# Miniprotein binders against p40896: the designs that were tried, part 9

Target 1, 331 residues: p40896
Amino acid sequence: MLMPKSVALLRIRYTLEAALARGFTTVRDCGGAEGFLKAEIRQGSLNGPRLITCGHAISQTGGHGDLRSGALPASAFDSCSCHFGQVGVVADGVPECYKAAREEFRRGADFIKIMGGGGVASPTDKISNKQFCDDEIKALVDVANSYHTYVTAHAYTAEAIQNCIKLGVKGIEHGNLLDERTAELMAELGCYLTPTLVTYKVMGSDQFSAFLGPENSRKNTEVLYKGIDAMKIAQKKKVKICFGSDLLGPLYGYQTQEFRIRGKVQTTQEILLSATVTPAEMNGLGDKLGQIKPGFIADLLMMKSNPLDDITILDEPESNILFVMKEGRIY
Key: E = the ipSAE of ESMFold2; O = the ipSAE of OpenDDE; V2 = 0.75 times the mean of E and O plus 0.25 times the DockQ between their complexes.

## First folded at step 6 (miniprotein)

Design m3c (at its last look DockQ between E and O 0.01; V2 from the best seeds 0.00; counts 0 for: pae E 21.1 > 1.5, pTM E .265 < .8, other shape alone 10.643 > 2.5, unsure alone 62.656 < 70, SAP 75.28 > 70, placed apart)
Fold by OpenDDE base, look of step 6:
Structure m3c (fold): chain B 331 residues (1-331), chain A 83 residues (1-83)
Amino acid sequence: as target 1 above (331 residues)
Amino acid sequence: SPEEFLKELAQLIRDALEKLGKVRVTIYLLVNGEIIRFEVTVEDGKVTIEVRVDGKEVTIEVDSPEALRELIRLIEEALKELS
């Protein structure tokens, strides 16, 4: 057995505490975070940002959430077909989609995440794959609507994005291969785009060259260079844009680099809105979060310098943040 | 070695969390780009790890070398499925 090339351990406590220390007072998890973490944070047994969670990302068989090797038989997961790699669950057909979404809500999900297209880190799909049939996506959307919340989809291609948003998906994660027409449609429908440029940059770096296998590295390269162009297109068409990082495991520490990357294509004001007002609105919290205003929750950063003058100061929180206030408490 | 690493991890968890009573934490193990999540519960000085392999949840009390070896085995099996 080939010994693992690298073993890294990340404790969620450290990750959450570090995220808060870096100035994130609210974090949305789009796959894997358990609902109990929210309770621990609320009761003060765990220090961290406020969590908005989806539970597991819902995927088709062989989709981006299905991390099984293509060499494994179907029976490999017959005992529980619902959980693959702790990030995703597999659901095929309308009844299974209903069940999967309802189960995530039963476990305390705030929204639903689906894999609407192929991904980088999954072994058996292509980025060009459209995932789920229309009836499956609609089923997932219908369940989310019944809970008065939204579905967001992992999708790269224009085809996958359009397919999702036409069926009522309200968020697109990544979107690196969107075109102008897709961006127009997203803006028209009020769909939120969450670019995650830093994950591709970090995974493609020399330091983490062994993080992805050869095929996944190829996929990563493909979407990395398109991501900046996608941001420019989305901005031009006035798509609602949220801040995101999509970093896994030991890579979480690089989350602030997204500010620096986005500084190449967005104004400082646009970036700040993407990290405050816009995601608050997306999550139904626009009247409570994202602004320093009477009646809003006191989530504040005290900083040495004004980020409006230079957005890159947010990529150096250790040097530039004096304190983080969350719900009126200084950390 | 993975065994030594997990042993040290278990001890660190015990040392850090013993005073907190019953505590559950989620840990991610990244191996060759694949992430395995397991939950660690500390209660009365005992460390219990819940690992999901092949959709099955396995609970292991990591208080013996044998339990640790079993955990490693399960992790290795999970990794094979992800590779």
Scores: ipSAE 0.000, ipTM 0.140, lowest interface PAE 17.1, mean pLDDT 83
Fold by ESMFold2, look of step 6:
Structure m3c (fold): chain B 331 residues (1-331), chain A 83 residues (1-83)
Amino acid sequence: as target 1 above (331 residues)
Amino acid sequence: SPEEFLKELAQLIRDALEKLGKVRVTIYLLVNGEIIRFEVTVEDGKVTIEVRVDGKEVTIEVDSPEALRELIRLIEEALKELS
């Protein structure tokens, strides 16, 4: 956030190009990637994955997307909420939720991301927090429905997850503390879960633990060890599972490690489907992306080895990907 | 594009031949939730292309199958001339 705008723009360009080179031909961004990046990629002036974006994640005051110091008055945040490079925006009450969601769609969002529970990296909340009142979540869902798309929510705990999906939220990001009853409900409602275990493994490592800060390090430890169990529960209850990494800033290069972590819980076929077919379905693109079929968009990877034999080759893209094709073009 | 894909494949095989004299390139395609193996082997100036499907034989369409077959034929002919 504090770096010059020109440096920030150069870093996002390299991040997008690197993600494409690592084999990600489509990415869904849950905060920070603005609509103009989609246009630049579509026009060909910027090399990168196809983007599906929410613009800014929507948070309550003091919630996971509210990155203000507790020492600042609330008015200081309002003056900064629209700045380029901001991950989140704050909305309190039904009218503000309507406005925030509509503003993201005006700016080119494909879906709405909300903070339905507390986070690890945010300064003023607890992981156990349920965030937003029911009427606020319903308002956000109503706006998304009027645009014929969906709301996805950051949530760790069973209580936060259940509250969101019962109010019409279609997706849950993370879900590290999911229980069996909640997973059953997700499956019944046709909801999607996107686990993101690599971020907690990397942020908890000796190399990067200082990045998080003391309070956030404790929150990170709490969710790290529960995440594998939650994914086992979700798999057992047949929850629709998507692939995700949720890496912050300089950690983006570790996104392929999620393939290796998923190998502890899912079969290689399940992992590949979670990165291709299932997320395409979630985003209304199941008849255009995620498979190699006549009439589908020509996105493919040429590999030296069979990922069905060893999924970990996808965590070694430099050694195993011979080329990446997106929309029939080799990058 | 399919043409671009075939050009890259031909160049990749040619470059590997110049360094190693033998090369095996495996292509993995996702079709209806299954991975289909497509192996290209270049040895002693010969290009062999094998398509293996887990449990079945199937033709894989990648926008322009005719262009793929054309470039495969041209690659094999070019490699024979270099032997």
Scores: ipSAE 0.000, ipTM 0.163, lowest interface PAE 21.1, mean pLDDT 70
ESMFold2 (binder alone), look of step 6: mean pLDDT 63; pTM 0.450

Design m4c (at its last look DockQ between E and O 0.01; V2 from the best seeds 0.00; counts 0 for: pae E 19.3 > 1.5, pTM E .266 < .8, other shape alone 12.244 > 2.5, unsure alone 47.874 < 70, placed apart)
Fold by ESMFold2, look of step 6:
Structure m4c (fold): chain B 331 residues (1-331), chain A 83 residues (1-83)
Amino acid sequence: as target 1 above (331 residues)
Amino acid sequence: STVRVTIYLLVNGEIIRFEVTVDSPEAEKLAKEILEALFKLMEGDPETIRQAIDEALKELQRLGAKVTIEVRVDGKEVTIEVE
């Protein structure tokens, strides 16, 4: 996943343009897209979705957002600066967490993304790891609250999820190993779950399994099989579910397969709401986006057929989308 | 076959009517659905709404639909035909 900054910029531009063409008129980025890109899209110098950004995901040393090899000295990461193309930043301890979160907001972030548990693609953590101490998470939440927004957390396990949401985190990314008690707590606290099953399905496939190292392949396999069950639990317990894909690198073209995967556990209406109304609500835009209604922004898709009859047409956007309108403009 | 669809917009207390002619039977249902959706959208600026509708109609024309715009305001009707 390591690439030159100039290649990362080309990938971001391509990714944004392609996502808009696939019908995503608003995208929430959980790491890598800096806040200044919003201005470029708003001004028309980039074609792309409306961006809701966190800038860099905030991680502890050795956490999911820390992409350094374990063989590198700790100073190798500390010598990095916030540049376009970096997806994460390291903060240890309460003062560093305050500073890191405030820096992201200074640079234009709309929310804070943290690593609340271990990941699949990082070299130095286990999926079972809880990441950050309680006081660090609370510090990040306090900063987000002072900006009238939220913290969302990468977390897979029931324990990591419960710890985050009890400390005021409002969103959980992935959540593949949640249990019924955790889903009940998420629903009680009004928390949002954004499953991203397609990335684990694709990364675990025969064509792409070499993309991961041996330890990351094992982590990926574990979460692949549990994720659909977790979504069933979340749906049954009425957790607010958003649409997400979280695809890495050359896998971005598979993002619409998430619609097809969700068809295994949600009705077509539930899936469409998860991609429109619910994420708009999560991001404070429920009175402006996600519905075709007077006073709402003119973000529209014209389709050849009705996705309520067959959700899989959204997984074939080249064949089924006639045009994409964002803010009244056809792309 | 030619399909005529009328759009009614209420903007700042004024009703603006658009009639859209679509010369593609395959696009009839789709054009009607998108025009109903645009009719329900309230922008503060009538020119912005008109521009958004015009862009959608130009895209339909690019896909092979023939476009006629009829505007009726306070009993006056103006027809603009685009080939």
Scores: ipSAE 0.000, ipTM 0.187, lowest interface PAE 19.3, mean pLDDT 69
Fold by OpenDDE base, look of step 6:
Structure m4c (fold): chain B 331 residues (1-331), chain A 83 residues (1-83)
Amino acid sequence: as target 1 above (331 residues)
Amino acid sequence: STVRVTIYLLVNGEIIRFEVTVDSPEAEKLAKEILEALFKLMEGDPETIRQAIDEALKELQRLGAKVTIEVRVDGKEVTIEVE
């Protein structure tokens, strides 16, 4: 979905406050959130979760981050922010990949996001497309490594996932079409999978399905049910799994439904680890976040019921959360 | 050549999809400006947005541009064509 920057800015406060109220004390944004938000949250001028950001997702021309219609000329890239939205930037070739990644870091990115394969909500790519050449991915990984951080990739297919992780990509977003061999390789390499099942559920609903064109609707249907199978495979092969939602601003209200969806595949303990310990480790914060113990940051939820007994209570935060504590402060 | 621009807006907690199709560079520029203006109305109700679109369409029509604006709210589609 393309959201104008102006629209995103108007909704930022609400989105962040609501996410915190739903119990998320840290959120990783994989495309679009600007670095200045982190400063505002730290300063207390904005209430919200701690943000980990990549800036723009880096994509090839015609890739999943290139949301231009195929009918638009090449010049549309520079002339109109409406065609790319705030999510992605385009980089072709090693020099442009270097520049794009460095620019995101200059703007305060904590990691790099790339489009390593085709997507659902893009007009010109196919899910089956492998995106970027090996040298481009390597370039992006090399830059991220120079900043002592990681690259994560949007990738659905086994081919796209394997291509990325063999080149040093440490995260896979979605992964809905992974196979057992791919999951084994992910586990071996210590790659993190972040499933985002709720986005497909919401986009496929009667309420929001109309926002997808016919082709995107078809793509969405293809990956929606495969995501559950992918989760089973990933879990079986002991892939490190993070919690994710991949919902666009207005849809953030549905982010807790990921708990309910995952409850069909993962244990409550596995889900909770995916939303605490595992993502903290992925982001180099394993010694500070994700646990309630001495020396860790006091991020915690006080709840009416134990989520270990029923994970779905986390999908009803308004009823079940008594308070949210972030950095020792109650919100 | 026809240029298509798709924008998603959040209005009062609802997602609104705008798709503008134009056949001239001038119309494209105007369409973008209109859409940007509509973004300032994000706190408005869908009816307010519709009215703003109608006004924009009149201006596009004045310029002789062929444009199609598609607005989708809660799965309901409203298409306005200006020839």
Scores: ipSAE 0.000, ipTM 0.221, lowest interface PAE 15.3, mean pLDDT 81
ESMFold2 (binder alone), look of step 6: mean pLDDT 48; pTM 0.293

Design x1 (at its last look DockQ between E and O 0.33; V2 from the best seeds 0.00; counts 0 for: pae E 14.7 > 1.5, pTM E .318 < .8, other shape alone 4.003 > 2.5, unsure alone 63.365 < 70)
Fold by ESMFold2, look of step 6:
Structure x1 (fold): chain B 331 residues (1-331), chain A 84 residues (1-84)
Amino acid sequence: as target 1 above (331 residues)
Amino acid sequence: SKVTIYLLVNGEIIKLEVDSPEALRQLIDLIERALKTLGDPELARELQELLDRLEQLAKRGDPDEARKLFLEIIRLLFELSQEK
């Protein structure tokens, strides 16, 4: 949703501070967080988690990152490009894909996010859509490889996932409709899956179901019911699984509910690793984060109870976290 | 009568029972790392004093007094978290 720049900045500050207070000392943002936020957090002028950012998610015309209404003319995206807080950018064809990816890296991105399939919240795409042609995906991967990092892709269906990972995409966001063959291929290629089950549960609840239009509500319902089964398949096939929530705007406070949902599929140890060691490895930080070792960054949570006995205490951070330490500083 | 505390550190659970020198050394190491970034010198001095006393109690082998001091350190850490 578009809003005045000053309001967007205030909401971002609150959201980041709240996420840190809930125990998230590092957050990977797959759209919307620009490089200047990382600098402000590093300087201490803004309290928040360490950010790993892609800048804008890159989409084709009419894709998941193209937030224009279908009633708007093709030029409407350009008129909105000066608004702060834009989540996605549109690129069509190989030259535009090169330029878009390079622009995000120029602006401080750590990785590239693309739309490999249709979404729930976007106005003009269907969940069954594949997005980007093979040459476009390869172009985006080639740019990311030249910067020694990776591309991750939004994709729900087995077909969209397979298209992306065969072309060198390293990560898949969501993946609610993957099948056993796709999970086998992901494991074989060393790809990462980041399920985000809480967003579909929250958006499907009585409290929030009205935020989606009728077609988006249908899309959300389809992915909600299949996401748990897909994660079971991925776990069985030993896919590398990361922790994610994909919560939109004001819903970010629900992010810890993902711990409860994961408890239906993963052991408590697997859930903790998915939120710490595995994402650190995906982002090239496995020698600095994710473990208790001399020389590692001092990111710590002190808790009243053992989360290995009951993972749901992480969904109640205000009651169970005594303090949050990030880089040795207590928050 | 054991005080058991669970630390979640980047996907690993550390169980601290205030009845061994190793658990006390681990806690001291964690708190000393926190002191480097503490922006309140009075609280930093108070916490360092408690760490010094805890190390002395570990050497002396007085588990009841070590347990009491450990709880005081936890109280101070909790109060630090509430400043923010």
Scores: ipSAE 0.000, ipTM 0.255, lowest interface PAE 14.7, mean pLDDT 68
Fold by OpenDDE base, look of step 6:
Structure x1 (fold): chain B 331 residues (1-331), chain A 84 residues (1-84)
Amino acid sequence: as target 1 above (331 residues)
Amino acid sequence: SKVTIYLLVNGEIIKLEVDSPEALRQLIDLIERALKTLGDPELARELQELLDRLEQLAKRGDPDEARKLFLEIIRLLFELSQEK
């Protein structure tokens, strides 16, 4: 959603503070967060989680990052500097992919996000679409590698996932339609899966029934019921799993419901690892974050009750978190 | 009530009791790391003094006083954090 930059800046403070208050000391943004936010948080001008950002998700024309209706001309995608909230940029062909990825790094990205398949919220693509050609994905991967970081891809289908990871993509966002063979390959290649089950649950709820149009609602339903099965398969095949939510705008408040949903598939320990150690490792911070021990950054939660006894405690942070410590400071 | 800390370390859960000298040492190490990341020299000085006392209490084997001091350290951290 595009909004005036001034309004976005007013809201971003609240969003960041709220995420921190919910217990997230580090957040990876997979599209839209600008690099300057990291600097502001690091220097203390903003209170929020440590941000790991990709800038804009890189997409093909008509891909999941292209939010234009099919009726709009190409010129309708021209971004105005006065607006904030673009999730994606469009890049077609190897030279444009090089440029797009390099531009995100120039602006302070920590990794690259690509749209490797169709999505739910985009108006013109199908979930079954494989997005980008092999040379385009390889180009994006090569750029990321030159910066000693990774590419993660939005991908639902087994085909899209396999296509990405065979070309050096190290992360898969969502993965709701993966099969056993795909999960095996992900585990073999050391690929990280970040399920985001809560977004589908929330968008498919009665409360937000009007949030998606009819076509997007259909697509949401398709991936919603497969998400739990995908998690079971991924877990069975020992895929590295990260915690994710992928909530949009007003839905951010439901971030912690992912804990509750995952409790149906994962043990509490597995869930906690997915929210700490595993994502730290994915982001090259395994020696600094994700654990409470000497030598690590002092990120910790003080809680009234033990989440190991009931993971749903983390879904009620307002009631259960006494304080959040990030980098030794209590919030 | 007795303060218990649960740590997740490499997929293992470690239960730390504040009244344990070993646990106290581990807590001291964690707080010291916190001090390094705070970047406030005045706060660091004050907290270091409290940590030194905590370490002495841990060595002496006075769990009740150690617990009280630990809680005081946490309270101080919280209060000082709220001022900024």
Scores: ipSAE 0.009, ipTM 0.332, lowest interface PAE 8.5, mean pLDDT 82
ESMFold2 (binder alone), look of step 6: mean pLDDT 63; pTM 0.476

Design x4 (at its last look DockQ between E and O 0.01; V2 from the best seeds 0.00; counts 0 for: pae O 16.2 > 1.5, pTM E .340 < .8, other shape alone 2.674 > 2.5, unsure alone 66.838 < 70, SAP 81.038 > 70, placed apart)
Fold by ESMFold2, look of step 6:
Structure x4 (fold): chain B 331 residues (1-331), chain A 80 residues (1-80)
Amino acid sequence: as target 1 above (331 residues)
Amino acid sequence: SKVTIYLLVNGEIIKLEVDSPEALKKLIELIEKALKELGDPEEIKKAIEELKKALEKGDPEEAEKLFLEIIKLLFELSEE
């Protein structure tokens, strides 16, 4: 069921304003945010995080591109997965992949998002699917390179991840079933991993398990416990890790719980870097965002207490954030 | 009215509390050092003087306001 364009736009506005209020000053959207939203936020017509967008996620027929995906960052750089509106576009074959990627850049995209493997919440694919042929992925990477940016890919399995990064994909979203060989390869190639563990924890709970259909519930359970192990492997192998949440539908309010989950695997410093410095570097903004230094954009978060002592205060933004500053303006 | 600021500097997290004269003096020293690298703009010098006055009066809310203004000016000055 499609909603009216005006209702979809109002929901996107609300989501963006809420994310900013939770401390996310920059959000990378991995599907669904149109390029014009960036212009509206830049000129002040909308209050919201700075957006780094891909427009539509690019998928093969029957792939994961039927749902919006991606991650919402804490206080700094990460992507926003908006579940309202058309999240994906289908491209089959090399010429369609060229055209789809170029169309997203024409519409204002900053990077290309592809579905390199199957998903948990999508209706027709298996989590084990490898999606796209090698020539299709190469084509998408070639287009992104011609615009001096990158491709990031949705992928859970070691096979899907390795296929994507060997063909030049710079980022992997999720990666819950990553193994040691794959982590070593990601570190060697300088690739970025954006885990999104909160969505699986919430959807696997008794309260929300009905949100998934039976097949998607099985897929979600498979990735729920493996994702923490994958994070441990990635951390051990020195993979560059970014912060993300990938929340679906009415679950977007739980984005800050990712901080709590990360506390099981990462030090507080590693978590803060994953939400600030590392994603800024990934997006070519490491000299402008992610740190408080002369010459950097004035994105600041004033906290009631020290997250280095207790990272979970970032999961309680209403109680612990005193103000959010984006580009010098307090919101 | 108590302000604690957590900064990420070269990969290290630094805690700053802006509710005591000693902490504010250390913060002013850091800002003045950064201004030296930026060519020491007169408008930021004025803001620092006003911050010092607010510190002497024991007015923590005015000091907090002035600190935020100085931070905004530093970022604006360094923007391309």
Scores: ipSAE 0.000, ipTM 0.218, lowest interface PAE 14.8, mean pLDDT 67
Fold by OpenDDE base, look of step 6:
Structure x4 (fold): chain B 331 residues (1-331), chain A 80 residues (1-80)
Amino acid sequence: as target 1 above (331 residues)
Amino acid sequence: SKVTIYLLVNGEIIKLEVDSPEALKKLIELIEKALKELGDPEEIKKAIEELKKALEKGDPEEAEKLFLEIIKLLFELSEE
């Protein structure tokens, strides 16, 4: 659910503290988190996971990051980025893509997020839409490469995924409609898939389905049941898989349910790797995070039971986590 | 829904549950107190006063704008 930026900022501390308490010592935000939060966490003024941020997701006009109503005129909100929501910015053409990516990096982004295809929560696009032209994606990738980092893309369809990864995109968020060929290509290119199954499950529930309009609800239903199959395909083809949730606002508390959902298609070891080693590697931190050994940052969970025996214990952190250690500090 | 706000005041984290206008008032008071300890930057002080006015008038858009401005200013002060 979209909320005013002011309200989001008021809730952000709780969200971050809660995430840490749930055992997440590092969190990657793929749209909306401001760079200043990282400084606050590093300084100890804010308790939370280490943040890896992209700033705003970069989208085309009418893309998944453009949350304006289709009924609004072209001039609507031209001078006010606040009305595009907290997640996205709009960039059309190579020069604007250069500028948008550079601006995110100027503001402290660690990577770039783009909308490479249509989405569920956006009002004016279709899931089947491929978003951005090739030159635009290449421009965004080139900028990210100049900063020695990566681009990740929101993409559902095989077409959108293939288009992105062939142009140098190194991450795919969601990927619910990928096929075997796409998964093979992802594996070959070393692309990372971050499924976010819990967001669809929660949004499709009776409790929260009202937050989606009829069209978005339909789109959500379309991708909800495909996500599990996509995970199976990706796993079979040995795609590098990261842990993700993509929960907005008050729904963020359900992030641990992703463990339970993934338990249906992944082994416990595969899930744990997706939440430790693999995302660390994706973010260039494979030599510092994701493992317990000399020279690595002391991020540890002490638990009452072994998650290798039952992954669902990670969905009940309040009862199963004794403490969270981040950078050698116990929380 | 109950909004939980955390404020860093003089190295202490204050947890505020904002579910009422009274809680918001208290939040503003805490921010003001914190600002006094930071030398009471005039720009932030002014922004807070304007925020109060916007809230009193029931102008959420202006309130949001001003709040973001305050956060920005606070961030800039912390980097100095």
Scores: ipSAE 0.000, ipTM 0.177, lowest interface PAE 16.2, mean pLDDT 83
ESMFold2 (binder alone), look of step 6: mean pLDDT 67; pTM 0.530

